# VHH binders against Probable sulfurtransferase: the designs that were tried, part 14

Target 1, 337 residues: Probable sulfurtransferase, of Methanocaldococcus jannaschii (q57909)
Amino acid sequence: MVEINLRELKKYANPFFLTIRKDKILVNNKRMARLSRTKMDKIEEEFGIPVIYSKTYEYVSTKVGRFINKHKIIAPRDIVIVGLSGGKDSLLLLHLLEVYRRKYGIKLIAVTVDVNIGGIRPWKEDTEGVKLIKHHCEMLNVPHIILKNDLDVVELSEILTKHSKGMEFSPCFSCSVIKRHLLGKLAKEIAENENIPYEKVKLAYGHNLDDNSDTILANIFKGERLKFMRPLTRFKYNEVDYQSFKIPLEECIIIRPMLPILERDIIKALEECGIEYYKDKDMCPYSRDRGDSVRRRCHEILEKLEEEIPNIREMVVSSALKTVEYYSKNPYGEDNL
Key: E = the ipSAE of ESMFold2; O = the ipSAE of OpenDDE; V2 = 0.75 times the mean of E and O plus 0.25 times the DockQ between their complexes.

## First folded at step 2 (VHH; framework vhh_gefurulimab)

Design d07a (from d07 with L100I; at its last look DockQ between E and O 0.87; V2 from the best seeds 0.00; counts 0 for: pae E 2.7 > 2)
Fold by OpenDDE, look of step 2:
Structure d07a (fold): chain B 337 residues (1-337), chain A 121 residues (1-121)
Amino acid sequence: as target 1 above (337 residues)
Amino acid sequence: EVQLVESGGGLVKPGGSLRLSCAASGFTLDYYAAAWFRQAPGKEREFVSAISSGGSTTYADSVKGRFTISRDNAKNSLYLQMNSLRAEDTAVYYCAAGPIYRESWTEYDYWGQGTLVTVSS
């Protein structure tokens, strides 16, 4: 497969609005790309690869673009590390961020964490999942790193639970800790190597609207403080204590560009674009279907409600945000009514 | 197919200069870190220099001040300017590309076939 020459491509379309792969071109925005059917055909003829237009991909691309701009979560020349699991979310995220290499001059790196889950290693090198990940990275011309950790997240979760005075920690929590540990460490290394502030190296997570709304609702059902994910979060240095050892968490910035995107649209976009992905159930034994029962049920409830109220998840998130904003501005219990 | 092709090697006298080139094809070098390695006869492959995707450079102590690594993104190419060459610089020089610059050859994903540099009187 031959790399697409951007100079030549520019004769037909604006590459700022195209996702460029070695095997196909995805249209992020047809109008802004200045594409017509005729031009698309010409591109296909000249480069020998298909130009794929998906209404859903365009929709998602546009929405994510607006979201990125609105919250200023990506800046010019940022180094963006994408946590790539091979699932639908991370793969779509990777594709959507590709255009910013041209738009903002960012550097894009895909990173897969080989996590030990009770002796199972879904992201071990040479697995089908990792092969798929590597393939996508190759097609996108995105450097790919596999970070290996041998610590068993199940065991880690047991350690935390044993010493938490009644709190239960899931393997998913430990998994998140390991990921943050390894990604943060890498980010720091990159920042140091480039002699740039750590703020310029951003970790991109593929959390979506479903994830956020599920989280919000789950916390409500548990009677806990409202928790929601933010577009950009700055994390300070921290350590997770596992008694016999500590796991350092370096300061880092995490961005979530797909927070406003519904899972259904993610799936539809990928399918329409012919982008193969692994389902969560195929990768992690503690996937949503097998994970926290409350969260799972929340997901199911919201999924059902979406049939009647199409924007129910957005409303859940909006309600939470507005609530926090309201009380932050009214700390003394003042009300208009 | 991804390919790195080195050129510019040859015979040079001690104190002379040589410029190596590495042309990348099948991928965009600009998106990757790039490096030069060398292997002398009977010796192990050793790190020479690397340049990050952001343009940061690093050098082995043995070549620091004498060699300069650079890249031309428009040409999808990597370069190594070698000045003040010494007999001990005689080796096959390899270019490589990877996610981030490292001193270990195994950290790179793509590599060339090498070009021979001989420094002799």
Scores: ipSAE 0.709, ipTM 0.874, lowest interface PAE 0.7, mean pLDDT 92
Fold by ESMFold2, look of step 2:
Parts: C-alpha cells; structure tokens; sequence
Structure d07a (fold): chain B 337 residues (1-337), chain A 121 residues (1-121)
C-alpha cells in the first residue's frame, strides 16, 4: 500500500479537517477542509482510496470540536490515551481524535484492557474483537497496546458485595476499577518517561449523551446525589479496598469529548463511513444490553420518552448542570421566583 | 506491509565508529517509540537505546556516552551512531518499534532482520 503523503494532500485540502486512514479519508468539515466534489475526485484519483463524506460524521465532528474548544479538553502537544473495546463509542472517538495529531500536535496511544470476567477474556489478543481493533489502529497509524489483568472481576465484586451492608456490586464496577488502575499506571509511566507534567497525559473515554443522561436519571431513582459525567475530570490518588489487598488508582486526567453526542448519531456516523464495530453485548457478558441494572431501566425509559420529547436527553443533562450552577452561586437559598 | 530494514553494519576496528540506519515502511515511525537492541552470539537480546515518540532518549549503561540514537521523521528512519567501539559491542543489531518505550525486547511489535556489527582486529 502507498502511504498518504500529507504534502501532496495539502495541494487539495486542509488536512486539519480530514480523518486520514490508509484505506480511506473521512471528511470532518467539508467547507473548512476547502473541499469540492472536484477536489475529492482528484484526491481519490491520485491516492487510489475513497474520500467519504457523511453529513452525520461531519455533524458529530463539528459538535465534538466545539465541545473540546468550549471546555479546553485537549491542549497542544497533549498525549492522549484512548481506551478501545471495539465498540462504537471508542472507535468513533479514536477517529475524531486522529485529526488533532495535525491540528494540535497531539500524540495518540490506543489501549485495550484484557480483563478476566469469570474466566472469560473478551479482549484476549487472539479474539476477533481485538483483531478488529488492531486493524483500525493500523489503518489510522495509531500505536496499540494490550494491558492484561489476571484478577477475576466477578470474584472481586463478590468480595465487595459480601463486605457491604446490603449493597450489590456488579462485575462492571470492578472492571472499571481494573481499567482505571491499569490506564492510570500507564499514564503515570508515560509522563515520567517523557518528563512532562501529569496533566499533559489524558485518558480519553467515549461516553456519550445517552450515558450521561442515563447516569443522572439513575441517581435520581436511587435517591443519590446527582452525579453527572464531566468533560474533564481530575482524579487524585485513591485506593479500592478488596479486604486482603488494595488496588491503587493513580492520579490522572480523564476526558470525555463525545458527551454531547447521541448514541444513534455515533452508530449512523460509523455506518455511513463504513467503519465496522462490535456491539457492546458481543464483547462482554455483563454489558448494558445483557445485564439488569437501574441504568438499563433508565436507558429504556429515556428511549420511550424520546418518542414524545425528542431532545429529552439534552434537557436532562442541561437541567442538572443549570441546577448545580444556580445553587453554587446561591448556597443559602435565595429565591427570586 | 510493515517493514523495518537495518543497514550500515560491518567490520570495524576497536576505537572506530559506525552508523546504523533503520528505514521504516508501511507505518509512520514518528508515532511510535523506536529502539535498538543487540544480540551477541550465545547471549540474550539486550537493550541498547530507545527514543520515545516525544523525542526523549534512553541508553543502556554500557553504551552511554558512546552511542547516540536519533530519528529523521522526513525519511521515516531511525539511526544509531556508535563511537569508541569495543570488542564487546560485537552483535547483531536490531531496530524495533512499539507503542511506548520499554527495555524488555518482548514489548516491541515490529522488528527488523538485523545487521551484524563486528569489532575485532
């Protein structure tokens, strides 16, 4: 295969608005890339690969770009670690961030965590899911590493459940602990090896608008404090106690650039661009689609409500954010209504 | 097709210099950590030097001050300048690339076929 020569590509288009793969080019913003049908045809002729324009991919790219700028999620020369499961969210995120290599000079590292889930290892290196992940990373020229964990997250969550006062912990909780542990350790290693500040190494997650609105509603149904996902979260060092041992969670920065994006738009963008992905249930026996949880029930409720109130998920998130802002400025109950 | 091709090996007298090159094709070397390893007859493969994707360099204690690793992104190539060569530097030298810097050779994904460096006389 002939590698894409950026110098030659720049003759036709602004690559700050193109996602570049070895097998195709995706258009993030046609106007800002200075593309026309004629220029797209010339690129296809010269490089021998298609230029794919999807209105949905452009919409998502533009919305994520505005979100990154508004919240200063990514800064020039950041190192960004992208956790890949082979699912839709993380794969779209990887494609959307590829552009920032050129725009902001960032470095990208893709990571898959090979977790032990009751003896099942969905992300073992020789699985079809990991082969798909490695294919996409090869096409995007993104280095990929697999971090392995031997501890059984089903057993870990059983330990937590046994030693709690009636609280149930799903394997997904301990899975998230293991992922944060391994990714945080890697981020610290990279920062130290490069002799750069910890805040310059960021862990990128593909959480979307459905995830955030589901989280808010689930906490309401549990009678808990309203927790919502933030565009950027700074973690301090912490530990999770599994009785006979503790799992350290290193200080790290988590970013969530796709928070304003609906799940259906993620799916549509990937399909219009011909990007293959695995559904969540195909990769994990405890995925959202396979397990009972308050979050699953909230997801279903919001899907039904979307039939009558199309922007309900945005309204749920907006209301939570506005409420926090209002009462943080008025902690003593001033009310002008 | 991903490929790393070393060149520049040969026979050199003690105290001499040699420059190894490693040309990458099928991927963009600048996005990866790149390293040199070497393997002498009857010994295990050992770390020589690495350069991170961010440009930070690291050297094994045995070569510090004598060897210099560098990278030319325009040529998609990695180099090792070896000065003040000693008989114990005799080995097959391998170019490698991986996602991050590691001293263990088992942590690298892409490898060249190697180039022989012989220091004797």
Amino acid sequence: as target 1 above (337 residues)
Amino acid sequence: EVQLVESGGGLVKPGGSLRLSCAASGFTLDYYAAAWFRQAPGKEREFVSAISSGGSTTYADSVKGRFTISRDNAKNSLYLQMNSLRAEDTAVYYCAAGPIYRESWTEYDYWGQGTLVTVSS
Scores: ipSAE 0.502, ipTM 0.802, lowest interface PAE 2.7, mean pLDDT 88
ESMFold2 (binder alone), look of step 2: mean pLDDT 83; pTM 0.832

Design d07b (from d07 with L100F; at its last look DockQ between E and O 0.01; V2 from the best seeds 0.00; counts 0 for: pae O 15.8 > 2, placed apart)
Fold by OpenDDE, look of step 2:
Structure d07b (fold): chain B 337 residues (1-337), chain A 121 residues (1-121)
Amino acid sequence: as target 1 above (337 residues)
Amino acid sequence: EVQLVESGGGLVKPGGSLRLSCAASGFTLDYYAAAWFRQAPGKEREFVSAISSGGSTTYADSVKGRFTISRDNAKNSLYLQMNSLRAEDTAVYYCAAGPFYRESWTEYDYWGQGTLVTVSS
């Protein structure tokens, strides 16, 4: 499969609004790409690959683009490391970010963390999951790195739980720690090697609107302070103490470009585009369906409510944001009756 | 370590009673629905009863009126009072915890190893 010549492609369409694969072209924005059916056909004829138009993909692409611009989470020449798990979220994220290689001149890197989950390694290099990941990276012409760690996240979670005063730590937490550790370390290394500020190397996570709204609601149900994921978060250096050893977490910037996107739209976009992905149940034994019970419950509740209130998740997030904003401006309890 | 441990199983005569207990450890049962399932030899696992975190209960038709599910949050435990036991009640009984008191085994997050109940004359 030959790389598509951008010069030639520019004769037919604006590549800033196309996701370019070796095997197909996805239309991010038909209008902005200056595409017509006739032009699409010409592209297909000339390059020998299909041009895929998905209304959902266009919708998601547009929304993500606006979100990125609004929050300025990607800057020109950024190095963006995508945590790529092979799931729907990370794969869509990777595809959506591909256009920014042209738009902003970013360097896009896909990184899969080979996590040990109770002896199971879903992201081991020779697994079908990783093969699929590699395939997508190849088609997108995105470099792919696999980071390996032998620490068992289940064991780590047990250690933390044992030494905690009544707090239970899930394997998912330990998994997140390991991922942050490895990705953060890589980001730092890249920054150093490229002699650029660490702020120029960004970790991109595929968290979506469902994730965020679930999180918000879960914290509410737990009686905890409101917590939500932010489009861009700067993390300071930290360490996670596992008693016998500490895991360093380097300072890093995490971006979440798909925070406003519903999971259902993610799935629909991928399906309409013919992008194969692994379901959560196929990858992690502690997927949402098997993970934190409260969070799962929240997800199900919100899912059910969506039948009656289509934008319920957006409202949950909006409420949280507005609340934080309000109290930030009114820290001393001044309120109107 | 998250664990559910069933106890109270044993041999009982038809018409007898038995109380099963399920002790949870490593997590707080308060926020979870809990359920009992059973599996007879050569048969599929079947739903017996469930109780929501709020105390709402549901029963399989086969055990309705005979079995009572209850929980003690202070003891982090689940119970199944089984009365008027029948031969067809013979099975390994499993406790489970999950977000909702549903009838599907797959809807639960945690499961015990089971306790054998044998009803025989």
Scores: ipSAE 0.000, ipTM 0.239, lowest interface PAE 15.8, mean pLDDT 89
Fold by ESMFold2, look of step 2:
Structure d07b (fold): chain B 337 residues (1-337), chain A 121 residues (1-121)
Amino acid sequence: as target 1 above (337 residues)
Amino acid sequence: EVQLVESGGGLVKPGGSLRLSCAASGFTLDYYAAAWFRQAPGKEREFVSAISSGGSTTYADSVKGRFTISRDNAKNSLYLQMNSLRAEDTAVYYCAAGPFYRESWTEYDYWGQGTLVTVSS
């Protein structure tokens, strides 16, 4: 497959609004790309690959673009590391960010973390899931690296649980610690190799609106502080104490460009664009489809409420954010009632 | 269909110069860090020079000041200008590309076939 010549493509369309793969071109915004049916036909004829227009992909692309601009999530010449699991969220995120290579001159690096989960390694290099990830990275012309960790996250979380005061830690917690450790270490290494501040190397996660709203509601039902995901978060250096050793977590910038996007729109966009992905039930034993956790119950509650109140998830997030920001600015204000 | 193809090797006298080229096809080299490695007879493959995707360059101490790495994104190519060549520079030179710069050769995903450089009288 021949690489697309951007100079020739510019004769027909604005590539700032096209996601470019070796096997197809996706339209992020038809109007802003200056595309017509005639121009799409000419591109297909000249380059020998289809041009795919999906209203859902366009909707998601536009909403993410507005979100990035509003919160200044990405700056020109940033280096963005995208964590890939082969699931819907991370693969769509990779496609949505590809266009920013042209718009903002960013560099993209895709990373998969091969974790040990009780002896099971869902992201081992020769698995079908990782082969799919490498295929997408090849089509998008994005460098891909696998970071391997041998520490068993089930055993690690058992250590934390034994030394807590009644607090239980799932393997997912230690999995997140390992991922943060490896990704943070990589980000620091890249910043050093490029001679740039670490703040210019950002870790991109595919968290979506369902994730954020579920988290908020779960904290409410548990009687805990409202904890929610931010579009951009700066993490200071920290360590997680496993008693006989500590796992360092380097300073890092985490970005979440897809926070305003509903899970169902992610799925629809991928399917309309013909982008294959893995469902998480086949990847990790601790992300099974069946469960009765508080978060899973909150997900089900919000799914049912969406039938009557289509924007309920947005309202949950908006109310939580407005309330936290209001009271942090006016801690001594009167209620007037 | 990803490949890297080196050229420009040959026989040269001590003190002479050569320019090695590495043409990439099937991928955009500008998105990757690229490097030169070399392997002399009976020796392990060793790092020579690297250029990051952002253009930062690094050199092994043994070649610093004599070799210059460069990249031409319009031609999707990597170059190594070798000046003041010495007998100990005799080796097969390999082009490599990966997500970012590493001095260890095991961290690169794409490799060329190599081009022989011989420095002798």
Scores: ipSAE 0.338, ipTM 0.727, lowest interface PAE 4.2, mean pLDDT 87
ESMFold2 (binder alone), look of step 2: mean pLDDT 83; pTM 0.843

Design d07c (from d07 with S56K; at its last look DockQ between E and O 0.88; V2 from the best seeds 0.00; counts 0 for: pae E 2.7 > 2)
Fold by OpenDDE, look of step 2:
Structure d07c (fold): chain B 337 residues (1-337), chain A 121 residues (1-121)
Amino acid sequence: as target 1 above (337 residues)
Amino acid sequence: EVQLVESGGGLVKPGGSLRLSCAASGFTLDYYAAAWFRQAPGKEREFVSAISSGGKTTYADSVKGRFTISRDNAKNSLYLQMNSLRAEDTAVYYCAAGPLYRESWTEYDYWGQGTLVTVSS
């Protein structure tokens, strides 16, 4: 495995538009990287690793880049903690964020949460999934941390459900709480140790367009207010009450750089680049296929509709955003027509 | 292959100075926290100093004010300047790299083979 010298690489291409691994280089933008077939060959010869060009990866990279810039969700010298589950979303996110180490001088850290799910620990350190995660982190030169929590999210969800006024809490909810708890705590620790504002330490989640559109429809079908994910969200300190104990949620910033990206494009990009990943169903027993029936059904409906209307998920999200914007500006029921 | 290689160890008199170097290869040290540990004969490995990827430093109380940890990202290297050396500083010194500059050896991912520092009159 060859360590790529950036000075040498710069002779051939702009590294701001390359994802650099020890085993391969991925092209984020061929034009901007100033790459030709000849130059790619030279790089391969010089460094002894393949240069991989994928149209889909370029497309996704470009779109994510624009999204990041548009919403200014990453700033120079930010510390970015990527929640890494080993699934397609988090792995692609990690790869896409790698270039920002050069572009914006960010520090990138990958963090896997070892969650207890009814006694099952899909992200235990010795599992094949975690080995794969470690491998990718090693290839990308990204520090990797595994955070362990012994609390059973199934049990936690039962506690919440039991003490709720008719609400049912899924293990997925408790899982999200545990993740936020541990990641938030880590972010705080890093901020304190580095003596920087908490705003400089950002948690990056791999939520995508499918996730967002599914969420929107699911809430509509449940008769709930519209809910959608935002590119950047500032969370205040909170606590989740589990009766006998509380879980603290530290203030944090969560960013979602892949919100505009379709799941199919994520998969295609990873496959074209030869990046191995685990499917969610392989890791978590409460994956989408086994999760909330309404959400699952929403996913299926939108998936089917995509066959006829390719941008249906974008339209769902757009509609929600426009709606919120409209009513925020017109709260008193005034309209032109 | 990821490798950390320590150098600069040797025999020094009490009150003397020594500079240890750690050269990283196979990975970019700049992206990681780095640390020095030491192990004296018959003793457990102990934390000496660490430096974050951002350049923040921490020291064991026993070496504070005498030792200085630094890094050169361009050279992919870690250093330990040791001043006012004492007999109790005699140990094999190890460099390590990991995600955070913590005091626990097990929290680092990469380790060197060590370099011997002997402080004796």
Scores: ipSAE 0.725, ipTM 0.880, lowest interface PAE 0.7, mean pLDDT 92
Fold by ESMFold2, look of step 2:
Structure d07c (fold): chain B 337 residues (1-337), chain A 121 residues (1-121)
Amino acid sequence: as target 1 above (337 residues)
Amino acid sequence: EVQLVESGGGLVKPGGSLRLSCAASGFTLDYYAAAWFRQAPGKEREFVSAISSGGKTTYADSVKGRFTISRDNAKNSLYLQMNSLRAEDTAVYYCAAGPLYRESWTEYDYWGQGTLVTVSS
């Protein structure tokens, strides 16, 4: 496999706008990369790999780039941990962030959490899913870590359910606790070992516009406070009590660079770029319903509305954010209708 | 194919110096943590020095002040400058790369074949 020499590549294109893999190059912005068909041909000839131009990948890359800049999601020399499940969201996120190694000098670390789910380990190192993840990480030159957890999340959630006031806890809840625990510990370890501020190590999640708009609508239908996903969130230290022990959740910074991106565009970009991924339902036995029943119905409602109002999900998020901002500035009723 | 190739080993008198090199191919070393380990005859592989992906260096107590780890991104190479060598430094030296700095050799994914360093009169 040909090693891509950046000095040689710069003769043809600006690598700040190219996602570089050992087996292909993806075009993040054709104009800004200064590419033409002739230059793409020369790159393919010199390096022996295809240059893939996808209008959808370019659209997503550009939108994510503007979003990162607008919200200052990533700063120069940050260390960014990307959780990889082998699914569409996390794999696209990894590809979109790869260029930031050049743009901002960031370091990328990919992490897969090998969770014990009632004796089933969908992310065990020898699975086809993890082999796919390791392949993508090798092609992107991204170091990959598997963090293993032996505690059975089914048993953990049964403990919580037994000792609750009739609340039922799914294995997915304890799975999320374990993932946050392990990723947060890793982020803290990295910051301490590098002697850098904790805020320079960020956990990147692949949440998308569908996730955020579904969450907002679900809270409306439940009569709850409007909760929404933020581009960057600072979490304080917390603990989850499993009776005989507690699982600490270290303080951390979570970033969500793909929040403005529709799920269908994620899928389309991956397919047009030839990036293989696993379907969510094929990886975990508990992922069949996409969460609680209210959220599932909200997803279906928004899918239907989207057919007639293509920008509806963005409008839902925008309205919620503008409303919260407006009333937070006017807590004493100084209203300008 | 991912490869790490060490060089620069040899016979040196006590108090002398050697510079070990490790050339990486098939991946970009700068994106990884890199380390030197050594193994003396009949002993377990032991940590010598590491450099994190962020450039932070660490050293085993036995080599602090005498050994210096460094990395040259332009040459995709890792180095170990060994000064004030002692007989106890005699070992096969291995370079390694992995996702994070760790002192345990089991935490590294890529290894070289090793280069012999002999310190004797």
Scores: ipSAE 0.494, ipTM 0.798, lowest interface PAE 2.7, mean pLDDT 88
ESMFold2 (binder alone), look of step 2: mean pLDDT 83; pTM 0.835

Design d07d (from d07 with S52T G98A; at its last look DockQ between E and O 0.91; V2 from the best seeds 0.00; counts 0 for: pae E 3.1 > 2)
Fold by OpenDDE, look of step 2:
Parts: C-alpha cells; structure tokens; sequence
Structure d07d (fold): chain B 337 residues (1-337), chain A 121 residues (1-121)
C-alpha cells in the first residue's frame, strides 16, 4: 500500500474534506469535496483504493467540524495528541482529526497508554488491541506512541478509598489520573522539544454526548454541583496524593471535539466506513459495567429515554449549559416572570 | 511498507565534506522526528543528530558546529551535511524515524540500511 499523493488527488477532489487512509478514502463532506460518482470512480481507478461515502460519517464530520470552529478548540499548527484506546470514540476521533493536518496544518500524534489494571494490561504492546490501533495509525499515516506505566490502578483506587472519608474511588478514576499524568508529561516534553508554548500542544479526548449527559445526571443524582465537560479546558498543575507518593499532573489543554456526538452515531459511522474497533468492555475489565454505579444507572436511564425522546441527551446538556449561563448572569437572584 | 534508504556515503579526506541523504517511502517523514545515528566498527551505535517534526534540531557534542541536519518535506527526505570531517567520524551512518525526538537509538521505530562514511588520508 502506497501513500496517496495529494497533488494527484487534488485533481479530483478537495482533500480538506476527505479522510485519507492508505487502504481507503472516507468522505467527510461530499459536496465540499466536490465529489461525484464519476470522480469517485476515477479516484478508485487511479489510486486502487475504495472511496467510502457514509451519510453518518458525513453527518458526524460536519457536526464535529462546526463544533471545532464554533469553540475554536483547534488552531493552525497545533500539535494534537489523541488519546487512542482502540475503542470506538478514540478511533473515530483520530479519523475525524486527520483532515485538520491539511486544513490547519496540525501535527497529529496518536498515543496509547499501557495501563496496569490489576495485573491485566489490555494495551500492552503486541496485544490484539494494540495491533489494531497500530494498523489504523499506519493506514492513516499517524505517528503512534505507547506510554507504559506499571502502577496498578486497582491498587491505587484501593489506597485512595482506604484513606478517604467515606468516598469510594474506582479503578477508572485512577486510570484517568494515570492517563492524565502520562499524556500531560508527554505534552510538556513535546512543547519543550519544539520550543513552543504548552498551549500549542493539545490533548484530544474522545468523550462524547453520552459521556457528558451521563456525567451531568450523575452529579445531580449525587447532590453535587453541576459538572459537565467542556470543548476546551485548561488544566493547571496539580498532584494526586496516593499517601506514599504523589502523581504530578502537568499543566495542559484538553480538547473534546466529539462532545456533541451521540454514541450511536459514532458506532454507525465506524461501521458504515468499515473501521474496525474494540468495544470498551473488551479492552477494560472496569468499563461501564464496573464503573460508578450511579453513572452507569444514569446511562441506562438516558438510553431508555432516548427511545421516547430522541434528543434527551442533548436536552440534558443544553439544560446544564443554560443553567450555568443564567446564574452567571444573575448571581443575586434576580429573575423575570 | 515503510522504508528509509540512505545514500551519499563514501571515502573522504580529513577536513572534507560529505552530504548524506535519506529517502523515506511508505510514510510521510514530515509527520515524524528524524535522526542520524552512526556506528563505527566495534562500537555501539551513537546519536549524531535529530530534527523534530516541527523542525527543531539537536546535535551530539562531537559533531556540533560541523554537521547540519535538514529535511525536505516535498521530497520526503532527510539530509546530513557533514563538514570538517575527521577520522573519528568514520562509521556507518543510519537514518531513523520516530514519532518523537529521542537520543536513544532503541526508541526509533524505522531504520535505513545505512551508508558507509570513511574518513581517511
């Protein structure tokens, strides 16, 4: 498989609206790509690879593009580190961000964290999961890095729980901390090596609409302040205390380009495009089934409600955002009828 | 298939100059950090120079001021301009690529076959 020559491809289509793989081309936007059936056929003939059009992929691509533009979460020449787990969310994210190498001249890097989960290492090098990840990165011509950490996230969660005042910490929390630690450290290293501000190196997470709505509802049910994920968040330096040691969390920027996308659309897009992925439960033993029970229940509730109210998750997020906006503007309890 | 192919090696007199080239295929070198390593007979492979995907360069102390690493993205190629060559520069020179800059050869994923540089009077 040879790399697609962009100069030649430009004769047929606008590559700003194509996801380019060595084995296939995905259409992000058919109209904007200036594609016709005839042109698609010509591309296939010349390059010897299929051009795949998916309505769902186009829909998701367009929505994510608008979201990125609206919130200005990616800037020209940014270095974008994608946390790549091999799951549906991270893989779709990687594909969708590929076009921005051309659009904005970004550098795209895929990073998989080899996490120790009670002695199990689902992302260990040479595992089937990692092989799949490597394959996708190869096809997309995206550099791939595996970051290894030997700390057991299960053990860490136990330590935190033991020393907490009645709070239970899941292995998922520890996992998130380890990922943040390693990715943040990497981002800092890249910034230093490139002699650029840390703001130019962004961590891209594959959190989606389901994740966000679940989080919102879960916090409500816990009686906690309303919490939701934001398109772009600047995190300051912090440390997580594990009693015997501390884990440093470097200052970093996290972006979430797929926050407006439903999980079902993510799956459908990948399937229609023939992009193989692993289900989260297949990779991590503490996936949604063993996560925060309240969060899990929230997911189930919202999933059921989606059958009756298709946009229920969007409504949850919208309500949260509007609420925060309203009270930020009305801090003294002034209200209209 | 990812491939790196070095060229430009040869025999040169002390004080002379040589330009090495590395042509990449099967991937876009511009997306990766690239580096030159060298290995003399009976010695370990050692770092010579690297260039990040962003264009930042670094050099081993032994070659600093004499060697210049550069890249041509249009040609998908890496270069090493070697000036003021010394006998101790005699080695097989290897082109390498990795997602990130590293000084350790063990951390580079892609390698060329190498090109021999001999500096002798």
Amino acid sequence: as target 1 above (337 residues)
Amino acid sequence: EVQLVESGGGLVKPGGSLRLSCAASGFTLDYYAAAWFRQAPGKEREFVSAITSGGSTTYADSVKGRFTISRDNAKNSLYLQMNSLRAEDTAVYYCAAAPLYRESWTEYDYWGQGTLVTVSS
Scores: ipSAE 0.572, ipTM 0.820, lowest interface PAE 1.0, mean pLDDT 91
Fold by ESMFold2, look of step 2:
Structure d07d (fold): chain B 337 residues (1-337), chain A 121 residues (1-121)
Amino acid sequence: as target 1 above (337 residues)
Amino acid sequence: EVQLVESGGGLVKPGGSLRLSCAASGFTLDYYAAAWFRQAPGKEREFVSAITSGGSTTYADSVKGRFTISRDNAKNSLYLQMNSLRAEDTAVYYCAAAPLYRESWTEYDYWGQGTLVTVSS
C-alpha cells in the first residue's frame, strides 16, 4: 500500500469530503467531493485501494457535519483527543473527525485507557481489542497512546459506597472518573506544551442519540432533574475523594459530535464501509445488561416506540432542550392558557 | 514499512556546522512529536531537541542557542541545524517520533538507525 499523496488525490476529488485511510477511501459526500464513476476508477487505479461509497456513511457524515457547524463544536486548529475503546461509537467518531484535519486543520490524537476492573484489563496493549484499535489508527495515520492506570475501579467504587449516605457507586462510575482524570490531565499537558488556551484542546466522546434520549427518559422515570448531553460542555476543575487520596478532574472541554446519530445508523455505516469494530460485549465484565436498570428499560421502551414513531428519540431530546432554554430565560413566564 | 532514516553526519572541526536530516516513510511525521537524541560512546542516550505536533520546539540546555530543530511537512522530514559545534557534541544522533513530546527516550515509538557526528580538531 502506497502512502496517499494529497496533491495527487486532489487531481480527482475534493479531499475535504473523503475519509482517507491507507487501505481504503470513504466517501463523506459524493457530490461535494466532485466524484464521478470515472474519477473513482482513476483513484482506485492510481492508489491501488478501493473507494467505498456508503449511503449511510454519507448520511451520517453530512448530519454530523451540520451539527458541528451549527453548534460550533470544533474550531480551526483545535487539538482533538478521541477516546477509543474499540467499540462502534468511538471508531466511527474517529473516522468522521479525520476529514477535519483538512477542513479545519485540526490535530487528532487517539487515546485508549488501560483500566483495571477487578484485576481484569480489557484494554491492555496485547489484547485483540487494542490490536484492532492500533490497526485503525495506523490506517488513518492517527497517533495512538495507551494511558495505564493500576487502581482497581471495583475497589474504588466500594470505597465511595462505604463512605456515602446510602448511595451505591458502580465500578462504571470510578471507571469514568479514571478516564476523565487521565484524559483531562493529558489535555492540560498538551495545552501547556503547545502554549495554547485550554479551550483549544477538546475531548471527543462518541455519545449518540440513543444515549441522550435514554438518559433523559431515565431521569424522568426516576423523578430526577433532567440531565442531558450537550454538543459542547465546559467542565470546571473538580476532585473525587477516595478518603486516603483524591483524584483530580482537570477543567476540560468535552464535545459530542455524534449526538444526533442513531445507534443503528452507526452500526450500518461501519458495516457498509467494512470497518471492523469489537462486538464482544464481554470485553467489560460490568456491561449494563446484567441487572434491572431503569435506563435499560427506557432503552427498550424507546426501541419499541421507534417502530411507530421513527423520530421519537429526536423529539424527546428536542423537547427537553427547548423546555430548559425557555424556562431559564422566562422563570416567571405568564401562562397564556 | 514504517521507518526513519537519518543522514548528514560526518567529521567537523570545533566551531563548525552540520545539518542533520531525517526522512520518515510509512507514516505522516506532521501528526507526531519528533525529536533528536544522541549517544556518546559509553554514555546514556540523551535528549537533544524536540518539535511537538503543533510546532513548538524545545532544546536541552547544553545545545540551546546553537542547535535549531525544524520540520518540512511537504518532504515528511525532520532537521537539526547544528552550529558552533564542540567536541562534547560528538555522538551518534538519532531521530525519533512519538504521539506526544517527551524528554525520556523510553517513551518514543519510532527510531532511526543513527548518524555519527564527530567533532575533532
Scores: ipSAE 0.465, ipTM 0.800, lowest interface PAE 3.1, mean pLDDT 88
ESMFold2 (binder alone), look of step 2: mean pLDDT 84; pTM 0.850

